# Ledger of designs, part 4: VH-VL binders against o60147

Target 1, 175 residues: o60147
Amino acid sequence: MLEKNKYLYIFRHIQTNQVLLSQGNVLKKTALFQLPYPLQKPVAPNGMRPAKLRKDHWVPLLKVEFPNESMFQSVFMQLLNYRKYRSVQPLTSDLLKLPIPVRRRKIMRQEVPNTIADLADILNKEKFPENSVRLQLSDKSDSEYADWPPSVQIDSEEIKLSRGFREKTTVDEAR
Below, E stands for the ipSAE of ESMFold2; O stands for the ipSAE of OpenDDE; V2 stands for 0.75 times the mean of E and O plus 0.25 times the DockQ between their complexes.

## First folded at step 16 (VH-VL; framework fv_lerdelimumab)

Design t16 (at its last look DockQ between E and O 0.04; V2 from the best seeds 0.00; counts 0 for: pae E 11.4 > 2, placed apart)
Fold by OpenDDE, look of step 16:
Structure t16 (fold): chain C 175 residues (1-175), chain A 124 residues (1-124), chain B 109 residues (1-109)
Amino acid sequence: as target 1 above (175 residues)
Amino acid sequence: EVQLVESGGGVVQPGRSLRLSCAASGFTFDDYGMHWVRQAPGKGLEWVADISSSGSYKYYADSVKGRFTISRDNSKNTLYLQMDSLRAEDTAVYYCARDRYDLRGYTPNAFDIWGQGTLVTVSS
Amino acid sequence: SSELTQDPAVSVALGQTVRITCQGDSLESYYASWYQQKPGQAPVLVIYGENNRPSGIPDRFSGSSSGNTASLTITGAQAEDEADYYCNSWDSSGNDLVVFGGGTKLTVL
């Protein structure tokens, strides 16, 4: 049970590509509060936040195994801070010229690569021991969104997923 | 070949129960969410229910909530729809459909595979 | 409950271009998928996401979206394209339940 505390899962929404962070492989309802915008109707991207968490509408993007809980917590909090920082930054001129719905969709599409890049940046700064962090991706090509430090070992095998957040070869980590 | 085959349709009286089955073949069944969609004679498509790949999450249209139960047996590659307290308005061809989503490329989901449908007639 | 609205019927001359449009508040948030149904047959997915075609679907079929609308365009309509077309998305007012449009009957003249 101690081991589950060292696993970071990042999920993406299957329609909007919004990103949620999770400790363990099961999303909590409170995860929705990670989204930077208040609840509105209609829901994301116009509302930016779904009214309720439909767990089956999210799929794991990547899994990170840390050596311990402390390292996990550090990276987790930094990821949230990075996201928050982006949400308050001024929009570029290229985005401002787009209609609001199109703009929002474009921003949402960038969450996945931005999150991956953030993770790599954080890990580069943390300077963890070599090969101490294990990274597994649902799509191995997503690793190309960033340069990874020596502390990160990228698994050769991709996450095997089913809707419902179950890895076919792993134990439920968040029960 | 990827295929879905519905069965269990027939003629029943109002208030009775019927159980539909959908046999899946040609793909890893437990990787996909599944849906039931029905179509009354001469009418449009109506979503009925869906179930996640593991069966952990089930959702229903308001028109059937409390009467219909969706389930699946992944060991048998079969999707089910238990229909209780049937009404005349439940008369329709019932389709099972696979909910496709991309783990790569980040493309939204859609119903990419459909069965041929099975007719359910509710009449006195 | 949010609805998806389609014109009940449209016509197109052989070889010409036709656009079938779906309108609904949900389409501000979510993509639509499109299904073709011929008489006595099961629906067939023809377009999903922004503009994705499943294998086997002719390239004359394309998808687009704008605001609270999604559109299916057939460029160079063929006789075999005569069918009912349904849009699909989620009802964004509640639990994001699946919803279909009322369908559009396309006649090829």
Scores: ipSAE 0.741, ipTM 0.888, lowest interface PAE 0.8, mean pLDDT 89
Fold by ESMFold2, look of step 16:
Structure t16 (fold): chain C 175 residues (1-175), chain A 124 residues (1-124), chain B 109 residues (1-109)
Amino acid sequence: as target 1 above (175 residues)
Amino acid sequence: EVQLVESGGGVVQPGRSLRLSCAASGFTFDDYGMHWVRQAPGKGLEWVADISSSGSYKYYADSVKGRFTISRDNSKNTLYLQMDSLRAEDTAVYYCARDRYDLRGYTPNAFDIWGQGTLVTVSS
Amino acid sequence: SSELTQDPAVSVALGQTVRITCQGDSLESYYASWYQQKPGQAPVLVIYGENNRPSGIPDRFSGSSSGNTASLTITGAQAEDEADYYCNSWDSSGNDLVVFGGGTKLTVL
């Protein structure tokens, strides 16, 4: 990445459960290039990549604090590779029997648990010091998608749920 | 500087096994997906198998599925192809190739680094 | 069909422009990559994505796509461009992950 940092922020799409990785607590428009379904023709997008980043459609999933930049960069690149290979995986016969819209929805619903499992798999294979990686989730039950290595300390506090990592205010409450 | 070197080819009888190796140098091997591509004498390129950077995902061409196994040892910067139940039609030069991953997600399997290949001949 | 179809042979006069095509259902969804192979040598990537050239590839090589067809164009063909050319892409059918075209032998006259 261009900016050195030791934090990984992961967002989930509210409708599709697609996942975006970020170095910062606010998604950049270029994050959309992580989605694996580009259009080749000049037609409206009919795949998984929207035309513009709608920040109101993306909510926090988890945040990871790494002890240094090299650990962050290694994990970030590996996560992107896991997604690439998963996106081209041959479909099972059970999935092929489904109507295309149903099939796509089932595949997309697995993106969150698959990403969490990928992260845990990467961290289990890395030789990071005990308790050196802090994990904070928006929903602590999401930790159940994987078994975590001793290097990971799961934060007892959940991320405050809002659009992005910015606190929302409401006119009704402010009166 | 960046280099892939295949080894382990040779002449074998049908039904026998061979194990190919591909030694990588000059780049961070763990960051890249890797592939085997073969070319029968006088014929075109045929994709054989790929393995993700971690080794967690493996894919095979239908022509080799169930007979060939791709693997990697990231601590040794080495890619492997275990070829079992060899057939005459498996006779080819076998290349290992590095997959140039594009973070934008547009570019499929763009093999930007190739080895020089190792010949496997399956004959009686 | 997940197959990529290429004409087996194409000729071009020295200094002229040639187009080599690659056609298949997968190319409606994914870009092709293009490889040059000279006798006794390993393939060399010349174009990836729609029209990206790796370092060291002359700017006379370009790529384009339309519908289910990808094209490799060599403008001002030189004698050294005589080679076999292959395309590849992802397999949209899910049987094989990666497919190659059958190859096109380019002869520079």
Scores: ipSAE 0.006, ipTM 0.550, lowest interface PAE 11.4, mean pLDDT 80
ESMFold2 (binder alone), look of step 16: mean pLDDT 91; pTM 0.946

## First folded at step 17 (VH-VL; framework fv_lerdelimumab)

Design t17 (at its last look DockQ between E and O 0.04; V2 from the best seeds 0.00; counts 0 for: pae E 11.0 > 2, placed apart)
Fold by OpenDDE, look of step 17:
Structure t17 (fold): chain C 175 residues (1-175), chain A 124 residues (1-124), chain B 109 residues (1-109)
Amino acid sequence: as target 1 above (175 residues)
Amino acid sequence: EVQLVESGGGVVQPGRSLRLSCAASGFTFSDYYMHWVRQAPGKGLEWVADISSSGSYKYYADSVKGRFTISRDNSKNTLYLQMDSLRAEDTAVYYCARDRYDLRGYTPNAFDIWGQGTLVTVSS
Amino acid sequence: SSELTQDPAVSVALGQTVRITCQGDSLESYYASWYQQKPGQAPVLVIYGENNRPSGIPDRFSGSSSGNTASLTITGAQAEDEADYYCNSWDSSGNDLVVFGGGTKLTVL
C-alpha cells in the first residue's frame, strides 16, 4: 500500500513564543491543551494557557514532511513527551533568582529553541533513512539551534509567513 | 516614505452609513495587520477593529460589532471601514494604523505607523 | 474584559524624571506599547515591548514592566514632552482584543 506523506506543523505565539504542534496547517482549538499551565480566568499569565485560541496570533515555526503516518506519529508523540518532561524539571538557580514575571517570560521564550532541539534529538535517535524527512523553516537561522541527522533534508525555501497563516492549496488558488 | 492616509469622513445623520478608506504607501501593505482606532472629541483612544494581512481574520470592539465591517484590498493598498447604523457616540476622528510585525522575531503589540485621521460626525 | 488603567494626569519639572504607569491583568501576559499624542496630532509610538524605541524617539524615553504593570519613564523631561500618553495591549480575558488605557496627561512645569 502506498502511504501518503504526513505533515507536522509547529506554531509559535507571536508574543509569548509558546509552541503548539499541529497535524494540519490550521490550528485546532484542542491544540491549546498541549500547554502545560492551566487556564486561569480572567487572566492568562505568562506560561498559562490562553483563554481562547486566536489563530492569527500564531505563526508557523517549521513544517516537517514525513513519508508515512508511522514516522509522523512517532515523532509527534515524542515531542509531546519531551515537552512534558521539561515542564516537571526543577528550575535552574539562575531562573530562581529572577522575579516571577521575568522568569515566566524567559521560560516561554525558550520554548522555540527547545522544541527545535527536541525535534533534532528525536530524529537523531530514530535514525530514519537518509533524506526521508523534509524540514522547512520560517527562518533558516533557526536550524542552527540543533545538529540535524542525514535523514533530514532542509528546504532552501522558507515558509512564507503571515498572521493567520494558511498554506495555499490548489483550491485556494482557484478562488 | 511609509504613509497612511485616511479619507471618507464627514457629517452624517444617525442611522446612516459611511465608508472610510485608508490608502497605504511606502511598504508592502499585504504583509501587515491593520487597525482602525478612533478618538472622540476630548476623549481617549479606542480600538475599533483589526484585520489580518490576507483579510481572513477580522475582529471588532463590542461597541461596533454588528454595525461596522473592516475590509481591505491589497491590490489597491487600501484599508476600509464600512460603518452602518451610525450613532452619535460614533463621532470621532478615525485613524488607521499599521501593526508592526517582525515575522522572524517577537512581536509586541505596537502600532508603528498612523494616519492623520479623518473626522466622522454623527449628528441630527 | 480586562482594562488598562492610567493616572489621568501627572506633572514633572523640566529636566526631572517622570514615570507613567499602566496597570492591568493583561500586562501579566502581554507586552505594552506606549503612544504620545500632542494636541491636534495623531498618536506616535514611543515605546513597545520591554524597552524598544522606534527610530526617531529620544533615548530619554524608556519602558519597563513589573507584574501586572507597565511603565513609561522619561528621564530628563523636556518641554516638548508635554502630551497625552496612552498605553496599549491585548485583553487576555477573551479573544485578546486590542485595548488602550485611559491616557495620562503629562504637564511639564
Scores: ipSAE 0.821, ipTM 0.920, lowest interface PAE 0.7, mean pLDDT 91
Fold by ESMFold2, look of step 17:
Formats: sequence, C-alpha cells, structure tokens
Structure t17 (fold): chain C 175 residues (1-175), chain A 124 residues (1-124), chain B 109 residues (1-109)
Amino acid sequence: as target 1 above (175 residues)
Amino acid sequence: EVQLVESGGGVVQPGRSLRLSCAASGFTFSDYYMHWVRQAPGKGLEWVADISSSGSYKYYADSVKGRFTISRDNSKNTLYLQMDSLRAEDTAVYYCARDRYDLRGYTPNAFDIWGQGTLVTVSS
Amino acid sequence: SSELTQDPAVSVALGQTVRITCQGDSLESYYASWYQQKPGQAPVLVIYGENNRPSGIPDRFSGSSSGNTASLTITGAQAEDEADYYCNSWDSSGNDLVVFGGGTKLTVL
C-alpha cells in the first residue's frame, strides 16, 4: 500500500509563545487540550472542555514533512508525551518563589525552544533515511535550539504565511 | 464614553487613493486589536482587515490584499486604512471596530465597539 | 463551505419568541457572535462567546449553538427589536480571517 507524505504543523501564540501541535494545517479546538495551564478562568475541572480558539492569535512556527503516516504518528505521539512529562515535573525552586501568574508566563516562554529541542531529540533517536524529513521554519534561527540528524533537511526558505499554513495551490492531492 | 470616530471618506475615481482614520477615546487603545469592516449600500457586513495591539501583525481580506494597508499610531490613539487602487466594488461605509481580544488566549471573536462609519464612494 | 448562512428574513409577532440561525463549518471550531443593526446605524454587539450579553443588552436576547449552527433567540420580541441581525466567526477554510453571515431582517408584526 502506497503512503503519501504527512505533515506536522506547529503553531505559536503571538503573545504568550505557547505552542500547539496539529495534524492539519488549521487548528481544531481540541488542540487546546495540549495546554497544561488553561488561561481561562475559573480553572476547568477534569473533563471540562476549554474555550474555542481564535485563528488570528496562532501563527506558524514550523512545518515538518514525513514520508509516511507511521513516521508522522510516532513523532507526533512522542512530542505529546514530552509535553505531558514536563507538565507533571516538579518546578524548580526559582520558579516556586514566583507568584503563580509570573511563574506560568516564564514557563510559557520556554515552550518554543523546548518543543524544537524535543523534535530534534526524537528525530535524532529515530533511524529515518537521510534527508527524508523536511523541516521548514518561520524563523530559521530557531533551528539553533537543537542539533539535527542527517535525516532532516532544513528548507532554505522561511515560511512566509503569517496566519496559517494553507496555500490553495500548494496542497498535495493523492492520486 | 468609549468612542470610535471614523473620518476620511469621500467620493473618488477608480484607481485613486484614500486614507481613512479612526480616532479612539475612553479606553486604552494600545491594549486592543482593531479591525476595519465595510458595508456596501444595501448589502451585508464584510470584514476588511485586522491589526494586532502593537501593530506587528496585520491581516487582510483577499479582496483588498495588496491594495489596502492597515496601520495604527498608539501614541495618537488612531487606527488607519490606506486604500490604494480603489475599485467600484470598494464603495461602502467603512467601520472601525474594537476586538474583545483577551491576552488569556481563549477569546471569542467579537467586535464590541463600533464607530458610526465613513462613506467611501468610488465612481467615475 | 466557510461562509455563514442566515435566512434573509424572519418574522415574529409582538411578544412572541423568535430564533435566528447562522450555519457554517467554521462554527464547529469557533463561537459565533451576533450583531444588531438598525437602519442608518452602526452594528451593535448583542451576544458573544455563545451566550454572553454585553452591558446594556436586554436579557430577552440569548444565544446557543449545536454542531455547525448558532442561534440567536429573542424571547418576548419588542417593536424596537426590528433590525438586521448578523453573525460572525473566524473563517476556518476560506481566504479571509473573519466571516459574516449574510444577515437576517427581523420584522416584528
């Protein structure tokens, strides 16, 4: 069975620098469940759905093209697990001294570098073929948060879209 | 108390330019995203453009992209729309609108304050 | 499609309840907001975030949603409620950031 290329889309919040992972080029409201500290008040109990997204607050951070669904799913699930693992770790003493709103803001400021480092760590551990994974960034200097394996080809051009990943003429179509 | 006042509308020929202004008062202008929304005579509302509170992010309807430029001067509490290469289909009342944007990140799309609008007529 | 579809006109008898609907794929992902516009006037926000009323909006206005449909309900319609009503939302699939419905003219009989 032939598989077509699959994309991982990663978004960043323009003000908070929170990060959301997406299987599609448009965020769905269920992506909000990835956030360990919901911003809305009151704090939602277990099982309560978060508020809907605002499309104009989330911009492209990076896009990754995988050669098949299995590679995509493996990397995607590992990224979610890294984020979950961080959400349950004890906070450092420096962070615990801060008021809760300040503490949360400092943690959010690390989401971009942490996510990029996690992605690279996962890709370094996988044995994907050389140049089989294409990475495109909105800010190419963000690649400096990590060392990339030979399997990753970093696109020389930055993502030019400011409000999403969708381009009408560039979407692949399965035959 | 909270007020938005548009100005700069008028009658112009196709291909010409106009600059709209929107003066804000009664609130901290620099905290809010701002939008332009237009309404052709006898027609419905059409979103035109969006600008972030700092002015760093701008977004445009496809129908005006490349011809219109949204901007703001937070020191003057003023929103602008530079309209170049005007066409007959740009004829409308232009409203500026305040977005209920909440930096907490889970904000519904709502324009809670509107100006009274300024008429732009593009005719030969 | 990404457009928001509204019936162009709806009538209600004075004092009765009316529901104005707004339908589109974007509403599965994003809340609708509702605006009232009287002739020669700017729109006024009446409902946002599904069922929140801004200060100064009568409590006879309420909102709800299910699936890809949002509804504005006016319980006990008054003569002054006669207006055009628009919904809006973020555009999940079109070329624009924000999409408005085509508007519904409410006539109070």
Scores: ipSAE 0.007, ipTM 0.560, lowest interface PAE 11.0, mean pLDDT 81
ESMFold2 (binder alone), look of step 17: mean pLDDT 89; pTM 0.927

## First folded at step 18 (VH-VL; framework fv_lerdelimumab)

Design t18 (at its last look DockQ between E and O 0.04; V2 from the best seeds 0.00; counts 0 for: pae E 13.8 > 2, placed apart)
Fold by OpenDDE, look of step 18:
Structure t18 (fold): chain C 175 residues (1-175), chain A 124 residues (1-124), chain B 109 residues (1-109)
Amino acid sequence: as target 1 above (175 residues)
Amino acid sequence: EVQLVESGGGVVQPGRSLRLSCAASGFTFSDYYMHWVRQAPGKGLEWVADISSSGSTKYYADSVKGRFTISRDNSKNTLYLQMDSLRAEDTAVYYCARDRYDWRGYTPNAFDIWGQGTLVTVSS
Amino acid sequence: SSELTQDPAVSVALGQTVRITCQGDSLESYYASWYQQKPGQAPVLVIYGENNRPSGIPDRFSGSSSGNTASLTITGAQAEDEADYYCNSWDSSGNDLVVFGGGTKLTVL
């Protein structure tokens, strides 16, 4: 019996460009726990984590289609680990010269290119079969943030932007 | 030309209801979040409510929550504000505003288009 | 709820530079937008994001942010710049609801 395709959605915050990973096309509130800082008051300034999930403040950045659960889980977990690792790395001298709030905002704004680069790095290391992973971007230019391995087929069409989710398509439902 | 035109304002007694409309033209209305913002005479701007492009998501200021209902008809390019249980403190010029969002980039949103407003006076 | 605070009034001499500042916890995380309002008129967006000007807004208007503050700067104030200025952002304490500052009345001397 063939396994069903799995979909990874990556969302970005429309203001901060923070990134959330999703196992579906709709964000869940538990996704907020992906952000590295604990809840504080004020929540966003201290932890750069919204107090509550406003789904409509997030837009899809990219969609990744995997042929099976194993591949999906592997990449998903590695992405989380990459994020965690980055959060504990020493700051560059340039960043240290900035005031803390400015520094935090700058770091958050780099999550999009960093996440894309992480994904590419993970996929490069995994050495999946050629064209076994399908990547669709909201902005095709974002693919330039990384070199993609032969396992990745970049879709020529961009994903339709929708705040908080991407609507299911007939194709998605059939898989 | 991109424009918003509010209507429906007037004088009403406390406890009554009033329905405001905002007619949009010159842009794809269904692609944009919309807001109502009000301004009491001689006072500052106060956000009232917002609604998503599809109308599926709505948020309200605490001051109007439970009394006001924001809605939209994308087929008519019209935004609405149903105001129930009106109070004297609801007296204000009510503006509809378009929430800009650059879907092509990472530019933050803002209220880039405003109507001229419609006056609502709640008085006994 | 988080508040955005502004000085109620500031003045500037013609041709001089003035900075209007908005302060609030949410501004550490979110951008501010700025609106100009003249008597009897609807607000007009003058600055949004870090330093974005809508079409038609003079380049003497600029935006900046620092810490929990956002600022609108008018470099070379003109007589027509006399107006009320409001900052706007999201309340980061809850559902990120829209919030406005109290407004600043700018007088050009």
Scores: ipSAE 0.691, ipTM 0.866, lowest interface PAE 0.9, mean pLDDT 89
Fold by ESMFold2, look of step 18:
Structure t18 (fold): chain C 175 residues (1-175), chain A 124 residues (1-124), chain B 109 residues (1-109)
Amino acid sequence: as target 1 above (175 residues)
Amino acid sequence: EVQLVESGGGVVQPGRSLRLSCAASGFTFSDYYMHWVRQAPGKGLEWVADISSSGSTKYYADSVKGRFTISRDNSKNTLYLQMDSLRAEDTAVYYCARDRYDWRGYTPNAFDIWGQGTLVTVSS
Amino acid sequence: SSELTQDPAVSVALGQTVRITCQGDSLESYYASWYQQKPGQAPVLVIYGENNRPSGIPDRFSGSSSGNTASLTITGAQAEDEADYYCNSWDSSGNDLVVFGGGTKLTVL
């Protein structure tokens, strides 16, 4: 009934650096559908989407606090659209020359900087009030992947890195 | 062949230290998370510790926190367990185990390669 | 709460089907893996994920899960299947990262 602050949680895979977006502090199994297919069709057996979710292999990358649900939903959906757009772009010739495992690792390693840049692009284009959006990172140097609008206040404290979220190491509680 | 070989087990007094080694061969050791799992005589399996492929992230069972240290040397394909302040209840066969996880797929922790185990006996 | 519960012993007649179960809160979020251990030997992975069988494991081994319960099924049990069977999973709320069940001794009659 009452409007409350909403959080966007962004996770990074410990090994691959793939990125998943979440409305909650824990990932749902369906989050895996955010991951792109290999460009080859049909999907190869060793595609970039894991068969099943191992929740303890996904750690916090960043957390964004929005003042209300509508701002959260707008940004969340736009981030999903940016990822979808990127997933359908053709690969460069340099990437296509690489063995498939090497190519996949290079693509995955760009997901962190790409997602941070996408978030900043969305927030720069939105007309949110000054300091209305709070950003907290697990590694504050990651904020340097983008230029942030006046609407964003970057928290001075980093998110504690956790594995599997069984340690109650979140810095804010979701409702 | 893919192989893990533990060594360093023995008989030791309570309060003393022991260092276990696990030599890996036949696979790219630096790609894998590694675990120690122990089994007291006549008892079930008990997880002890894990370490990420780079060695940067480590987890320990509560029963060994502050006393045991897991480490790895990827240049030597070797996993270690430093066991300090040993107690009688640490008496067990210690196995090193490979987590089959790789970047191509997410799976629940599944230990697909085990060593033969090394016996640690803690007694006066 | 985060423990995995297995029946300590199960018997099956030669050639019959047996189901070994593993129950715990962690299995609502994570799939179990299953290990076979014969006396004096290291464990051997027989099922991982919901129903993935490693190379070299006979077709008669299969896995399933529902809710907080995982099951290992051996169809057409053979004498060499007599062993201890363990499940494991990530710990969803406990102090340890990984938890094993207490083990089930399978006897083939």
Scores: ipSAE 0.006, ipTM 0.491, lowest interface PAE 13.8, mean pLDDT 80
ESMFold2 (binder alone), look of step 18: mean pLDDT 89; pTM 0.929

## First folded at step 19 (VH-VL; framework fv_lerdelimumab)

Design t19 (at its last look DockQ between E and O 0.03; V2 from the best seeds 0.00; counts 0 for: pae E 13.1 > 2, placed apart)
Fold by ESMFold2, look of step 19:
Structure t19 (fold): chain C 175 residues (1-175), chain A 124 residues (1-124), chain B 109 residues (1-109)
Amino acid sequence: as target 1 above (175 residues)
Amino acid sequence: EVQLVESGGGVVQPGRSLRLSCAASGFTFDDYDMHWVRQAPGKGLEWVADISSSGSYKYYADSVKGRFTISRDNSKNTLYLQMDSLRAEDTAVYYCARDRYDLRGYYPNAFDIWGQGTLVTVSS
Amino acid sequence: SSELTQDPAVSVALGQTVRITCQGDSLESYYASWYQQKPGQAPVLVIYGENNRPSGIPDRFSGSSSGNTASLTITGAQAEDEADYYCNSWDSSGNDLVVFGGGTKLTVL
């Protein structure tokens, strides 16, 4: 059998800025289990893990192309581990002083920059060949959250899709 | 060896109080959310309460809300259940259980370690 | 009442395959975990996260899900598999945070 290119797809929630990682270009309902409880259990419907996946609430953040599945699996599992490790760390005293709804919003707003920094940290530690990994962002300024290794080629073209990582035909929209 | 040991069960009259303890050993207690689950004689499992790893957040089944208080002392590796205003329907074996934390984040609450249980009998 | 529904009893001939089911609205969104309980003993986790087995659980145990239904399958049932089996699920949208099914008594013939 022949090794095929593999994509890592990362989504952002349009309102909370929570992040989901995906092996495919469309989120599966089980992706919601990546959203751990915050250190505190849910106290309000806003900002908590939704009971059902609303695919129209999750938009592209970035995608990463790897030349093979083994590189993808290594990075994907390390990203999940970084998120889990962060979720179980004690909160700082500054965060603990905030009312719970404010604290939750502040933690959630950090998910995008934290995920991008984690990805870059993993890629900097790996010994991947130069220009072997292609990164495409929905907003190129998000690359500024991290320093990228020589193995990463950042695509000059932003992701243009507004919902998911698949294109919507223009003829269907016009009808 | 990872272990949970409940104690404090006994026979009490309705309206009285009882405090259960669960001693944890062989793992880092502070890392885990903990639960109480009960089983009435001849019946199925019923979830009772949950407490976060730090102790900051507590959740209760509707059947015990306002009467039971879950707590923990992380310095003593001990989980507690204070049971006030006991009723005959609270008669059960009470288990403490450890909530499994999975690094992949894909799993529902799964209780991977259970104690042996302690019997609480509420009778006049 | 329980929001997870299980059949109260099922039987299987020694060496045959049996499926134990668990149904509820929460299972459309969350995986079930499965527990084995023998008389006079505490429950033991046998399946979590759809089809993960804890260490020490035989590979004849497997899990699956479809729609609002989760299933525990025992392939090549053995005498020691005779027990009560419970499912549970997490559901932050309900009144109770964790719910258990009513249990299924498995008899191995």
Scores: ipSAE 0.006, ipTM 0.489, lowest interface PAE 13.1, mean pLDDT 80
Fold by OpenDDE, look of step 19:
Structure t19 (fold): chain C 175 residues (1-175), chain A 124 residues (1-124), chain B 109 residues (1-109)
Amino acid sequence: as target 1 above (175 residues)
Amino acid sequence: EVQLVESGGGVVQPGRSLRLSCAASGFTFDDYDMHWVRQAPGKGLEWVADISSSGSYKYYADSVKGRFTISRDNSKNTLYLQMDSLRAEDTAVYYCARDRYDLRGYYPNAFDIWGQGTLVTVSS
Amino acid sequence: SSELTQDPAVSVALGQTVRITCQGDSLESYYASWYQQKPGQAPVLVIYGENNRPSGIPDRFSGSSSGNTASLTITGAQAEDEADYYCNSWDSSGNDLVVFGGGTKLTVL
């Protein structure tokens, strides 16, 4: 596959707005382990890990092209750490006063902006060369969730979304 | 009114093929995963297959894998089950069922709407 | 594949409480759904998730879970509750399949 290792795709669930990170544009089953909850009974649909990876339930949120695989891996691991850190932080007073179902929905709705903000923060700290990182969003307005460093070039063209999104050049993994 | 109506059942000899249809109405069909569930005479419920809302992903019970094909035409609001190489043990009432998953807050784990079923009899 | 097991038959006196239990490894991780089926009819969803009743289902039906078990409870059984009851859940064996219990025949005395 052509330089798959330097591409970060971030997917969101079309129903829950949960976020998954992917090396390349094909989600793997192992991606589900990124979700913070273990195999326990959760209150559906928020805060739970799907029993199945339905790829057509996930749409790309953004695509990031890095200069090389090393930079990709660094950012990828940091993103996972940021998410893990958030999952163990105490809830704010504003959230605690809400009913549990409402609270869970609100938290899940924050996954997209939080992930985007995390990405920008990580990239700001890394201080990569100017215009060395290419960012493409499914919704260009999502770029407003963060301030981006000079290393990031935001594409004017948005990702064309469809359920079951995949590029034709990508080889699907066998089930 | 939300409704599922199965058709295509009948009597067929072993080794033959049969195609079942399930017509959906009263809801946005392409928002829901769909399932086939069967029940042999005097026996319990057995899950057969499911298909994602877009039709892109399919799952099968081991008992029918390689013989049955689930599909859907969202433009026609119809679910299908192509049954090849039929066996006597495939004799059952076949139900189509809608999964609760409807992009409104549920993962697929319950069937809230069922058809009345269509009988398939495989016998010599 | 993982299995869900149910008692084949249980009985309850009119107006009394009965619990139908489903057991299986998958129930440690996933909720069960419950279906009522009367002779000659299609199954009807009666309980799903933690303890959710679809519209039209009487409040005497409730759901619970503990460990590797899920239970359907009918508090104040009525004559019309006589039926077969099936539990359902995901298969946890790694095949991402759906599984039903063997069913429980409930007799109201």
Scores: ipSAE 0.134, ipTM 0.709, lowest interface PAE 2.8, mean pLDDT 87
ESMFold2 (binder alone), look of step 19: mean pLDDT 90; pTM 0.927

